# Designs tried in a protein design chat: VH-VL binders against Jasmonate-induced protein homolog. Part 37

Target 1, 185 residues: Jasmonate-induced protein homolog, of Atriplex canescens (Fourwing saltbush) (Calligonum canescens) (p42764)
Amino acid sequence: MASTQAMGMTEQQKKSVDEMVEKATNMGVNVQAQNSAVVSMINQTNVSMTFNENHNWSGSVVGTGYPKSIPTKQSRQFIHQGDAKDGSQGAVVYYGSNANGEPCGWLLAWCAPTNVTPTKPNRVYVDCGAQSKFDTISWDTIKAKLDVGPATTNFTDVDTETTIAAGVTSTGSFASVGAAFGLST
Key: E = the ipSAE of ESMFold2; O = the ipSAE of OpenDDE; V2 = 0.75 times the mean of E and O plus 0.25 times the DockQ between their complexes.

## First folded at step 26 (VH-VL; framework fv_iluzanebart)

Design b2 (from z3 with light chain N93T; at its last look DockQ between E and O 0.64; V2 from the best seeds 0.80)
Fold by ESMFold2, look of step 26:
Structure b2 (fold): chain C 185 residues (1-185), chain A 123 residues (1-123), chain B 107 residues (1-107)
Amino acid sequence: as target 1 above (185 residues)
Amino acid sequence: EVQLVQSGAEVKKPGESLKISCKGSGYSFASYWIGWVRQMPGKGLEWMGIIYPGDSDTRYSDSFQGQVTISADKSISTAYLQWSSLKASDTAMYFCARHYGRFGTSYWGMDVWGQGTLVTVSS
Amino acid sequence: EIVMTQSPATLSVSPGERATLSCRASQSVSYDLAWFQQKPGQAPRLLIYGASTRATGIPARFSGSGSGTEFTLTISSLQPEDFAVYYCQQYNTWPYTFGQGTKVDIK
């Protein structure tokens, strides 16, 4: 068994995700976002995190693109513009280190349809752990997991003591995605 | 045609180990989350957790974390539920179920269920 | 976790009559609600998903409605085979949770 986790967020994770959803919401309102996911990520690790890659199933990033780095204890945002049919569906991977200085990765994936319907829901999928876990990503596998996922979730990798939590909610004409990248210690 | 077939009923004593199985056929087993549901005698349904057999990504309900092990062997299209040390309170019916969902389709749900495995733990 | 509360616990109805079952979620689950039927000695059977969409092969007498926190299953003309226990289940958030069930008995 590579990694296991309880499904419930800790009180701290819930607070952090809620704050990131609120920050994404405020940004989306301020820029009058439409048919998009506004994504806010906080780095709760002890080192700066670096953008590694993204994937798009529907839509694409706009503006200045994905934050190249997320300084320790800070948040960064981006806007992912959805297409007309299937909204915003994408993923990002950031690299950093755990408490022991070992290289680690954090993956956030989301479905944020233009309009939530019974067959087009809001979803998130998260993963984290040793950086090597992300050397070869099957995006078809991530999508299969994401589609049968929840609107909020978390994951803790026991071996590296890394953790991640995320949630997605609709706010009028756009979706707000909040994520917390962290350590379980 | 899509089927989940579970191993047979078990009668065990407290402290014994047990591993029950759920074998899938008629679909790409490794490509769908599969989960376990407990039903205690005379009670309702409790979702225990899920596994993605393709890479063994496993997620547990808080109530079952540390109480059981969910695993899979994709080479034989089989998922497992395992106890290291059974308790009398583990007496229940256990179901496996496929978790299906594809964005934008007409289908979702725990759509295919195994027939159930009755586990009885008594002195 | 999200608590699903069903009412009534038991519903006594005559064959050919209408049954209405309620399900309430402790927080919004959007449209992510399913209904299951379970007969003694059998696995649950998926009836409805997405709050209102019938699963493959489910008779038209079964209908679901609602969104957010309040949901209803209606059986428009009960048949002898419909006397069973019915569960609602949310799948908006892990862990998935079921209501405690509504037993539909013959009157």
Scores: ipSAE 0.828, ipTM 0.907, lowest interface PAE 0.9, mean pLDDT 92
Fold by OpenDDE, look of step 26:
Structure b2 (fold): chain C 185 residues (1-185), chain A 123 residues (1-123), chain B 107 residues (1-107)
Amino acid sequence: as target 1 above (185 residues)
Amino acid sequence: EVQLVQSGAEVKKPGESLKISCKGSGYSFASYWIGWVRQMPGKGLEWMGIIYPGDSDTRYSDSFQGQVTISADKSISTAYLQWSSLKASDTAMYFCARHYGRFGTSYWGMDVWGQGTLVTVSS
Amino acid sequence: EIVMTQSPATLSVSPGERATLSCRASQSVSYDLAWFQQKPGQAPRLLIYGASTRATGIPARFSGSGSGTEFTLTISSLQPEDFAVYYCQQYNTWPYTFGQGTKVDIK
C-alpha cells in the first residue's frame, strides 16, 4: 500500500477545495450544524464515483447519509455529526476509474474535535490510487496519519495518475471540509 | 531514549548515485512519519518530504518530487533518502526528523532530529 | 505553497535582554506554527508548536504567540546558549514550509 507522491496543490486544486469548503460552510450555516463536519466533495474525474465504505472513529453521518455516487463534474455533500466527547472523526472511500479505465479509489479522512484548540485542531488526510489499495484499510494507520496531518493537503498517485485534495476550516461551530477527487492527467 | 542516527558524510561526483540512511530507536518507528530536510551551505531549512514507515506512504514537496526517492525499512527502523544521479547543487546537509503525533489528538512536532548527513558533490 | 517570512534577518541582543522574533505567513496557518532553534553544526531543535506550546524540555524563557499570519517568538532573557538561528515553520498546509531564519547574535 505504498503511496507515491504528494505535491503542493495546483492553483486549480486550491480553487476547487476552496469552493467545496465554501459549499460546506454554506450548507452548515443553513442547517445550523454544530459539532459536526460538513463535507463537500467534487468529482473531477471523467466518470461517476461510487461510495465504497466509511469508517467512524467518532460520530456518524446524518440525514440521507453518504452520497451513493458523485457524478462526473458534480459535487455532493454530507454531514457527519460528532459525538459529544470526541467530535466528528471519520473517513469515506469512493471508487471510480482513472483516465485509462483502471479501477481506482479516493480516501478522505477528517478530524473535527468537539473543542478545537491550537493543539487539537481540525485535520484532513487524503489518499488515492489503485482500488486494490483500499481493499483492506488499516483504520488505525489512517487515524495515526490523520492526527498529525495538516488542515490542507493533497496527494497524487503517480501510478494511476489519480489525485485528491482537501481542506478543512480551522474555526467555527462546525468543520467545513472540502475535497476534490481528480486525475493528474 | 528516542533518537535518530544518520549515516556518515558522503563525498560524491556528479552523476553518481547515493543512498543515505536514518535509523530510529527508542520508539515505534513504523508509527510516525519521518521527514527529510535539506540545508544547503549557509542557507535555511527546506522541507523535502515525509514517509510513514508502517505502510511506506510517501509524500514529496514539489521541489523534490522526482529529484529524490524517500523510502523506509520498518524492519530495521530505517528511512532512506536517495539520488539516482547527483548534481553539484545537491551539496547540502540532510536531516531526518520524526513527525511526532498522538492518537486522538492533533499533536504535531518535528521533535526528534538526526544529526545530519553532509553530502558534498563536486567534480 | 505558503511562504514564511521572518524578521529581522539578524538580531543583535545583549545577554539578559529580551529578544523578539517575527514570522509572517503569506496566508493564514491558524495556530499550526512551530519554532526551531539551530546552533552551528547541530540539528534544529523544536522549541514551540501550536504557535504557543513549548516542547518538552524547553526553558520557560521561550514563548510563542500569534495566530493566522503573524507570529512571534520571544526570549525573555537571552542566555549565552540562546545565540543561534531560529526558524519558524508552518504545518497547516502541504507542503510544510520554513521561514528563512533569524540569526540571534551577541550585541
Scores: ipSAE 0.884, ipTM 0.946, lowest interface PAE 0.5, mean pLDDT 94
ESMFold2 (binder alone), look of step 26: mean pLDDT 93; pTM 0.952

Design b3 (from z5 with light chain N93T; at its last look DockQ between E and O 0.51; V2 from the best seeds 0.77)
Fold by OpenDDE, look of step 26:
Structure b3 (fold): chain C 185 residues (1-185), chain A 123 residues (1-123), chain B 107 residues (1-107)
Amino acid sequence: as target 1 above (185 residues)
Amino acid sequence: EVQLVQSGAEVKKPGESLKISCKGSGYSFASYWIGWVRQMPGKGLEWMGIIYPGDSDTRYSDSFQGQVTISADKSISTAYLQWSSLKASDTAMYFCARHYGKFGTSYWGMDVWGQGTLVTVSS
Amino acid sequence: EIVMTQSPATLSVSPGERATLSCRASQSVTYDLAWFQQKPGQAPRLLIYGASTRATGIPARFSGSGSGTEFTLTISSLQPEDFAVYYCQQYNTWPYTFGQGTKVDIK
């Protein structure tokens, strides 16, 4: 299904993403993460978000795995360990609801190459909207879109009034990914 | 050869609707973002938004959200830019461009552009 | 959005001379910076991406440098066909944004 969104982070979104990136960075430093993506996500919706699925193009989650839920107004973190060849490339989808109680989904995808260069940078891709959008995900399509994705991005689905913003660091021994899952209302 | 070919120049009046096209060839059209760029007379380039033809994922710059509609028909490798009601201020050259990138190839860029479509809106 | 500022607005250079164009970002875009050339009546052409990598088919006289917020496009020896408007563009953050352009004309 087609998605329509406006781009351009609000100041609040930017702040949230920056805070999450910082949290991810701190976590990564504390655990001496290498060749990984450390991801911090904040749920800024009014209800808890629940893990739905993930996809690994390369690498895998370590530790306690993906947070099963992200309570409202709280953040959760995970580490995605990259493989030696292609680094950390993954995606995660969480379900929740919008302000009207409609089932919605939020998708965060990232790529963190083993060797980050100016032409092989860390990237993120985000999407959100009706939960049905995520019933059957073409991961090849997500990957293709991710390949041209920016280091900082946001998406607002006008129909469900859901929003998502994410950022990833450009340098370091690991990638710090911050994301904010929210509502545009 | 990879190329984008846009529809011809348009002369319209305020209030009229318009839909211009950008047809790709020489590559998998559905697999790469297509962006639209506005260039008002004598001015610089303005990034309007993009669409992924494969699934019609569409993203707009804030300045153009609600002002235009970007769409695509992957079956004929064509992207569209349309207005429901033109304004004089919409007078500009409009370019479509492929946003190319592929992980592992170390390549990125708006590397292929259409020749542009001049839209003139005047009373 | 990230604001890209180019300088100078106009650069007059004689054929064979070096041209240096500047581009500044309102915030760091790391290396996610591209340069485009546009001639009158034509579509822009990609010159540089990743701040310093030449696109396919671009002559060696074009080079890009810089990182973070300051970038430079250099034309080592200006050729007659190089007189055009040049734009920088960041693709670090959506929406992608262009500089206002630098016109390189003949001195």
Scores: ipSAE 0.919, ipTM 0.955, lowest interface PAE 0.4, mean pLDDT 95
Fold by ESMFold2, look of step 26:
Structure b3 (fold): chain C 185 residues (1-185), chain A 123 residues (1-123), chain B 107 residues (1-107)
Amino acid sequence: as target 1 above (185 residues)
Amino acid sequence: EVQLVQSGAEVKKPGESLKISCKGSGYSFASYWIGWVRQMPGKGLEWMGIIYPGDSDTRYSDSFQGQVTISADKSISTAYLQWSSLKASDTAMYFCARHYGKFGTSYWGMDVWGQGTLVTVSS
Amino acid sequence: EIVMTQSPATLSVSPGERATLSCRASQSVTYDLAWFQQKPGQAPRLLIYGASTRATGIPARFSGSGSGTEFTLTISSLQPEDFAVYYCQQYNTWPYTFGQGTKVDIK
């Protein structure tokens, strides 16, 4: 029986993540990105999302920085320039609301080296839920989970009915990260 | 030395509940994903799911979601696998295993396993 | 989920000879591939991770190779204690999945 926490990625989530990876790839090619992660995020919720916080384990954002907002049903992108040794490793948190109007947050973290090796893999970690969940983040905890995590993943918070999915792949001189921030309803 | 020690073999009847345990020692238990693997008699290995004991973040294989509950108590370095109502088809060996890795290092994989807990369910 | 397919199902080999075991993934797992040995009544033992890196204490006769979708475990000079079932396992995405196993028997 399915009786429920954290269902697997839906076909809609898989399609959305693949589209965001493709969008990141196209952008990276167009701007000739080097040793970086190109990150594309789509807001599949009913309200605009607002940037809250970032964290860097390796590298930093370049250009115009993190999108300050992501309008409902739209996508936004940024480029995170990697360090020579460890590439791009970072995280972002965006705030929005669930279907009931309750404040919520979405966290995306990535390890995105452009040259994958047995000990330097592509990984993503995702989390979402009530906004208060993100008031104090243990970045050491997020990194520990991320390092042993997968290259594609999702999470659904049953209490807020929020969901998030993400994937990462290397595409020559850069890595592409795609994420879908959404509602499970 | 890093080790995982599981609770002893169980003989149960269909419909009964069961909670088996996996106690870790020799490492920071709360800081690494720990998972459960089923092996049915004469069959191969099936990854059931994992938990991060530090915050109880839990993920299930689709085949096992809703069939079992994975939980942990980090204060006593113990993970659990639990059935609310056992079926005869739950008869199997159950292993816990640590999922280890850190970006840029040489230590990666399901490197430490418990000894296994045999669960026998017969009417 | 990613399906891992091992071949052959059973491999009969004389002691001292080379054994070659194959593992195929249904999609790329990059280097996220491990090999395990399991003897009757025992827990699996990690042999290889990262497709080709021997775990601590594993004898040099065990070697792994491959990336993406095709992987090989080689036992260069089979010892009596090596007769066991061998599983490949991907850890690129959740759920982690195992191959169905290759039983290495004495010829």
Scores: ipSAE 0.800, ipTM 0.892, lowest interface PAE 1.0, mean pLDDT 91
ESMFold2 (binder alone), look of step 26: mean pLDDT 90; pTM 0.913

Design b4 (from z3 with light chain S30T N93T; at its last fold request DockQ between E and O 0.63; V2 from the best seeds 0.80)
Fold by ESMFold2, look of step 26:
Structure b4 (fold): chain C 185 residues (1-185), chain A 123 residues (1-123), chain B 107 residues (1-107)
Amino acid sequence: as target 1 above (185 residues)
Amino acid sequence: EVQLVQSGAEVKKPGESLKISCKGSGYSFASYWIGWVRQMPGKGLEWMGIIYPGDSDTRYSDSFQGQVTISADKSISTAYLQWSSLKASDTAMYFCARHYGRFGTSYWGMDVWGQGTLVTVSS
Amino acid sequence: EIVMTQSPATLSVSPGERATLSCRASQSVTYDLAWFQQKPGQAPRLLIYGASTRATGIPARFSGSGSGTEFTLTISSLQPEDFAVYYCQQYNTWPYTFGQGTKVDIK
């Protein structure tokens, strides 16, 4: 892929990711989440976003499942229950549009073990751009990138002017994942 | 045997362009992140950025965004670092390194390094 | 960006002695800490990753410890080939960052 990306989140992205991590943490405490990732996503685009697909490397969604939509300027959450050995590791793709009305996608992937060890870290991987980018996803490729990735990151697609930022932290018996889906304008 | 072999030393003038290379062998080049590290004379190591050659996914340290271009050609197992307009402050040793990580079993490391490319920019 | 601070800047030791090098992170990096050795004119060599795991082919005299913000590299009995500069490096967040290095000199 030809997209270039600076690693520094904007101050707005940092604030949004921190707010989503805090919202995920509050939810995890309220429901007494165990061995799971609590994921909070905010839609900072101008249109509603629609769930497209998910992938599981370890664990699966529980409760009410993946939010089917995320209304503009609102956040939605889900809980992804981890397995005993490898915790919660998964991904979601949401579709929406950019400022020009072009179809776009946002991908969020996470490794979110509750008990971080030298071989089982917290990681996120993010991507966004034209919706066609997500027609055929190599999940093995995403996992390879995710394993080497950071605990906090962002990405901006210059062609579509879309952006995404995310972070993960462990909080007691669960991990909190926060993500902001947005436009770079 | 896993190897990264870099292009040779360069002596350039300010304002000139330059593209240096890092060729991998002995492993599936497209399947591992390759990063670039700068070492200025008498100084420590600075991580510049990283590319996944399989799909050219590229991420830059803020200090280097807009200063250099990282690219790769997976068909010839080669990563590149390039400048459109060199400055004297670009004088440094540049290393490429493979980044490895696998959740749960084998962890992480910049485990294989190129030999380095000395870039000298002077009038 | 996470600032990595090493101490001491220079450590003068005799062959056969124990060397202890310190590395501090400006915020927690959990276990995402590596140690590298670099000799003049050479590329860095990975010694330790995950704070305490020796890389393949690294002698047992090298050991690492710590988590969070405080880390230590210990060389239990220095050999002539161990006189070099040592760098710690965090990989918890991008950009990855290195400490400024500790030079281990012959006393």
Scores: ipSAE 0.809, ipTM 0.897, lowest interface PAE 0.9, mean pLDDT 92
Fold by OpenDDE, fold request of step 27:
Structure b4 (fold): chain C 185 residues (1-185), chain A 123 residues (1-123), chain B 107 residues (1-107)
Amino acid sequence: as target 1 above (185 residues)
Amino acid sequence: EVQLVQSGAEVKKPGESLKISCKGSGYSFASYWIGWVRQMPGKGLEWMGIIYPGDSDTRYSDSFQGQVTISADKSISTAYLQWSSLKASDTAMYFCARHYGRFGTSYWGMDVWGQGTLVTVSS
Amino acid sequence: EIVMTQSPATLSVSPGERATLSCRASQSVTYDLAWFQQKPGQAPRLLIYGASTRATGIPARFSGSGSGTEFTLTISSLQPEDFAVYYCQQYNTWPYTFGQGTKVDIK
């Protein structure tokens, strides 16, 4: 039941992630975000996605909180306020279904430190697959993988034909996180 | 001492299958990504893919997706790279390497490498 | 994928002299840049990570600098054991990618 990533981020995924990063940036500017991760997520599946759970390593969500749902073909945003020491570090899981109607999940984790340095960089980790994969998440494992992960990445679960891509970048006083939740077929 | 020890050199013919190994010691093997890197004769380094032994999370680079299989057995601290049907073009040195890092400290490093496994495929 | 371009392809330097190697990324990789040294018949050895941090056990004569798209590895005083091939690698975006390498040989 090992998860396997297909190819690197497609041009389409890259475009989607860039658009979400831009949406996040615009939102962050509008609200004058500080020491935060502004996260924009697009649901590119054919059904609505529902919030399942989140985890905070540093910081917490502010405002209206995590979107309860992400309608099909729509995007939603939230702001995760970082703490003074380690910035914004968190994860969120949404549930949905694949093209065959099978229950699936998408996981986005991010690290957006207050000040980006060689030892405190922006990072993302992504995962998707059968919903059961996310029944009991080892957040220590997620954190470990996040810490050595890239700032831009993607993953495709071959079994469920689900895919996810994400990127994080610093934009002034905050970080912009863009993610695209999708199907590989 | 942290080490990665790879299996010995292989001499194969086209069409044959092959599975080479990379065994870690001196650290929590399950808790760090293991990467595979190819180096063709006289050429540079190429990322093939990575695996997180703790949960077998596996990611491939574009050129190697579907061409090889990366796996791991955390119970014996071993990662594997395998081919179902070798080609002459698979002739190369193959390295495994550990990802190591921690936020706020030594954040990133392919700090430990196996000694390499030479695979020669010829008729 | 991000393309890493190293220059020059070959650098001939005399022992005791400074060697300067360049690495360029096709897009910004922030500080997510590593340098490796490889000698014939050996595995690569990590020299620098985070663009400018020396790995454990690496002599002070090795230094890395740069951010974004332009990076430099400097060997302040080349020692006999430093003649090798050097690779830069970005780990900002998956898949990770190496430069094509710079060979440092004796002038």
Scores: ipSAE 0.938, ipTM 0.959, lowest interface PAE 0.4, mean pLDDT 95
ESMFold2 (binder alone), look of step 26: mean pLDDT 93; pTM 0.950
OpenDDE, look of step 26: ipSAE 0.912; ipTM 0.953
ESMFold2, fold request of step 27: ipSAE 0.770, 0.713, 0.767; ipTM 0.889, 0.871, 0.885
ESMFold2 (binder alone), fold request of step 27: mean pLDDT 94, 93, 93; pTM 0.951, 0.952, 0.949
OpenDDE, fold request of step 27: ipSAE 0.932, 0.934; ipTM 0.956, 0.956

Design b5 (from z3 with heavy chain G109A; at its last look DockQ between E and O 0.44; V2 from the best seeds 0.00; counts 0 for: pae O 3.9 > 2)
Fold by ESMFold2, look of step 26:
Structure b5 (fold): chain C 185 residues (1-185), chain A 123 residues (1-123), chain B 107 residues (1-107)
Amino acid sequence: as target 1 above (185 residues)
Amino acid sequence: EVQLVQSGAEVKKPGESLKISCKGSGYSFASYWIGWVRQMPGKGLEWMGIIYPGDSDTRYSDSFQGQVTISADKSISTAYLQWSSLKASDTAMYFCARHYGRFGTSYWAMDVWGQGTLVTVSS
Amino acid sequence: EIVMTQSPATLSVSPGERATLSCRASQSVSYDLAWFQQKPGQAPRLLIYGASTRATGIPARFSGSGSGTEFTLTISSLQPEDFAVYYCQQYNNWPYTFGQGTKVDIK
């Protein structure tokens, strides 16, 4: 009979994204987050990941900032505070390695408006692959893709055997973003 | 004026290959997702997948993964839908459509459609 | 994948009368709902997006409403050119999915 899975996600990706959304939700409730994206990321690769870059279209990170490292098989979180008009819209890039030890990158972008309206939706965009793919990023291109994106998605890079999945949902006064950075099997 | 113009009707046999085209004009072709929609005879509409021609980022509906190839050549403002081995069940009208959305003003619309390409696959 | 269900399958109405078409999603699609009109031999035409926003050039007799899982297209005074098949479509998640269509026939 029909599954509740989003397009293209493996069973593990679906579970991992749901767990990260739940973790983001719990954090947001505990700190009484408002007009923000609470972002939870799990590193499902075999090496520690390091923060490379962020971008803001609306809002900015608060508190202790972006996690500088995400140890293998662990999750880390941050809060991205939105502005009053357009909420939280941003992106992060983390670097790591694939199963062959080759340098790779994972990109997560989100759109988490102050209030979801017909013209201001929750959206995610994801990408991954060789680290050189992220040497020069056109943030205008990423935003164009994000604006016409879905609320949940994945991507697998065949050449590096890397994969990423993410989802976003509204929870009261904030949005919960969950992402799984991984390797394809 | 923004337009999408598709290649002409095709009559093919099972097992043959086919590549149909969708040429955009009047806008920055590389900067908008463009997708393909199938309509089988007497049936409704089925979204097949989408490509961002600027970097060929391509995403497929589960039903069409591995069944067709979506591609684009931004240098000639053209998207393609391709079969390596046609089946009789591929008989349908195929539309391309531009996907447009801009946060805060106009989120999403398949606002511009090609005229359709009729593909007939029969023995 | 999100299933979109339209009702009725066929709606017989007289010119000048009101038509009401329903669309239901198997899970919430927020406001990410579009309505299309299709006439025989033609490409679909965008009528409504964002559940209730008329596309450019669409006459005011077309209106949309709803959010989440329940949506309605209303044509307040049918004109001869309005007899067609109407599709709803969600764009909350990939794959985008269409309802099976409602044919609006002349009575």
Scores: ipSAE 0.810, ipTM 0.890, lowest interface PAE 0.9, mean pLDDT 91
Fold by OpenDDE, look of step 26:
Structure b5 (fold): chain C 185 residues (1-185), chain A 123 residues (1-123), chain B 107 residues (1-107)
Amino acid sequence: as target 1 above (185 residues)
Amino acid sequence: EVQLVQSGAEVKKPGESLKISCKGSGYSFASYWIGWVRQMPGKGLEWMGIIYPGDSDTRYSDSFQGQVTISADKSISTAYLQWSSLKASDTAMYFCARHYGRFGTSYWAMDVWGQGTLVTVSS
Amino acid sequence: EIVMTQSPATLSVSPGERATLSCRASQSVSYDLAWFQQKPGQAPRLLIYGASTRATGIPARFSGSGSGTEFTLTISSLQPEDFAVYYCQQYNNWPYTFGQGTKVDIK
């Protein structure tokens, strides 16, 4: 399925992402996270979001795992521990609904190499839209996009009026990933 | 050799539609983002948007959202930029460029560029 | 969007001399900074990416440095073919944005 959207992150999205990055950073510092991605996600939709699936290119989630749900207007966090060679590279998909009650999905992918360099930086990739869009995900395609992805990104699906924004830190012993799942309306 | 070859110069009138092309060769066209850049006469470079030909994931800068349509046909390794109704202000050179990234690395370097397509819109 | 500001607008340099071009970002772009060279009637050519990595085929006289918000492109010894307009570009955040360019002309 093709997607079309504008790239401009709103000020509000930026603020939300920054706040989530900060939350992730604080969490990472508190638990002395190393070689991992600490991820904080806020649900800015009107309904709870539920975990659907994840994919690990390298590393795995630790602790209590992926939040099973993200209540409306709340944030949840998880830590994805990187492996020694390739660091933390993963993705997670949550399901919810848009303002019209249509089933929708939000995808967050991240890359946090073991050794961050200018040519191996932390990156994020995001997507959202109709839930059916995520029934069969080409993880190879996601990975290909992620590998060239930015440190801060957003996406708005015009059809479902869903939006997602994410950011990742560029330095540190761990990567702090912040994401905001929302509606464009 | 990796290269992008763009369609020829266009002379159009306001209100006309236009679709210009960018054909890639020498690499897996579907696997790399293609970006479009506008350069108005005597001005700098403006990043318009990108498309991933593999699944036609398309993303625009705010300035160009709704103003143009970016598309691709991976079967013939071609990306497109089109206008439904040209304006005089659309007069510019338009470049396509590959956003290169390697597996195991993460960057969006525009390492290969088309030669550009000059679009002139005048009454 | 991140605003990229280049300075100076025009840099006049004699052949063989050192040229230093500056690029400033309105916010940190880490090392996600590229430099391009564009000659009249030609497409831009990638010179540097990752702030300091030379692209394939780029002469050693071109070097990039910097991180965060301040970046520099240096041409150690300007050659006749180096007179052109140079652009910096950040690719850290959507949308990717170019500087307004620095014209390097012959003194």
Scores: ipSAE 0.025, ipTM 0.672, lowest interface PAE 3.9, mean pLDDT 91
ESMFold2 (binder alone), look of step 26: mean pLDDT 91; pTM 0.930

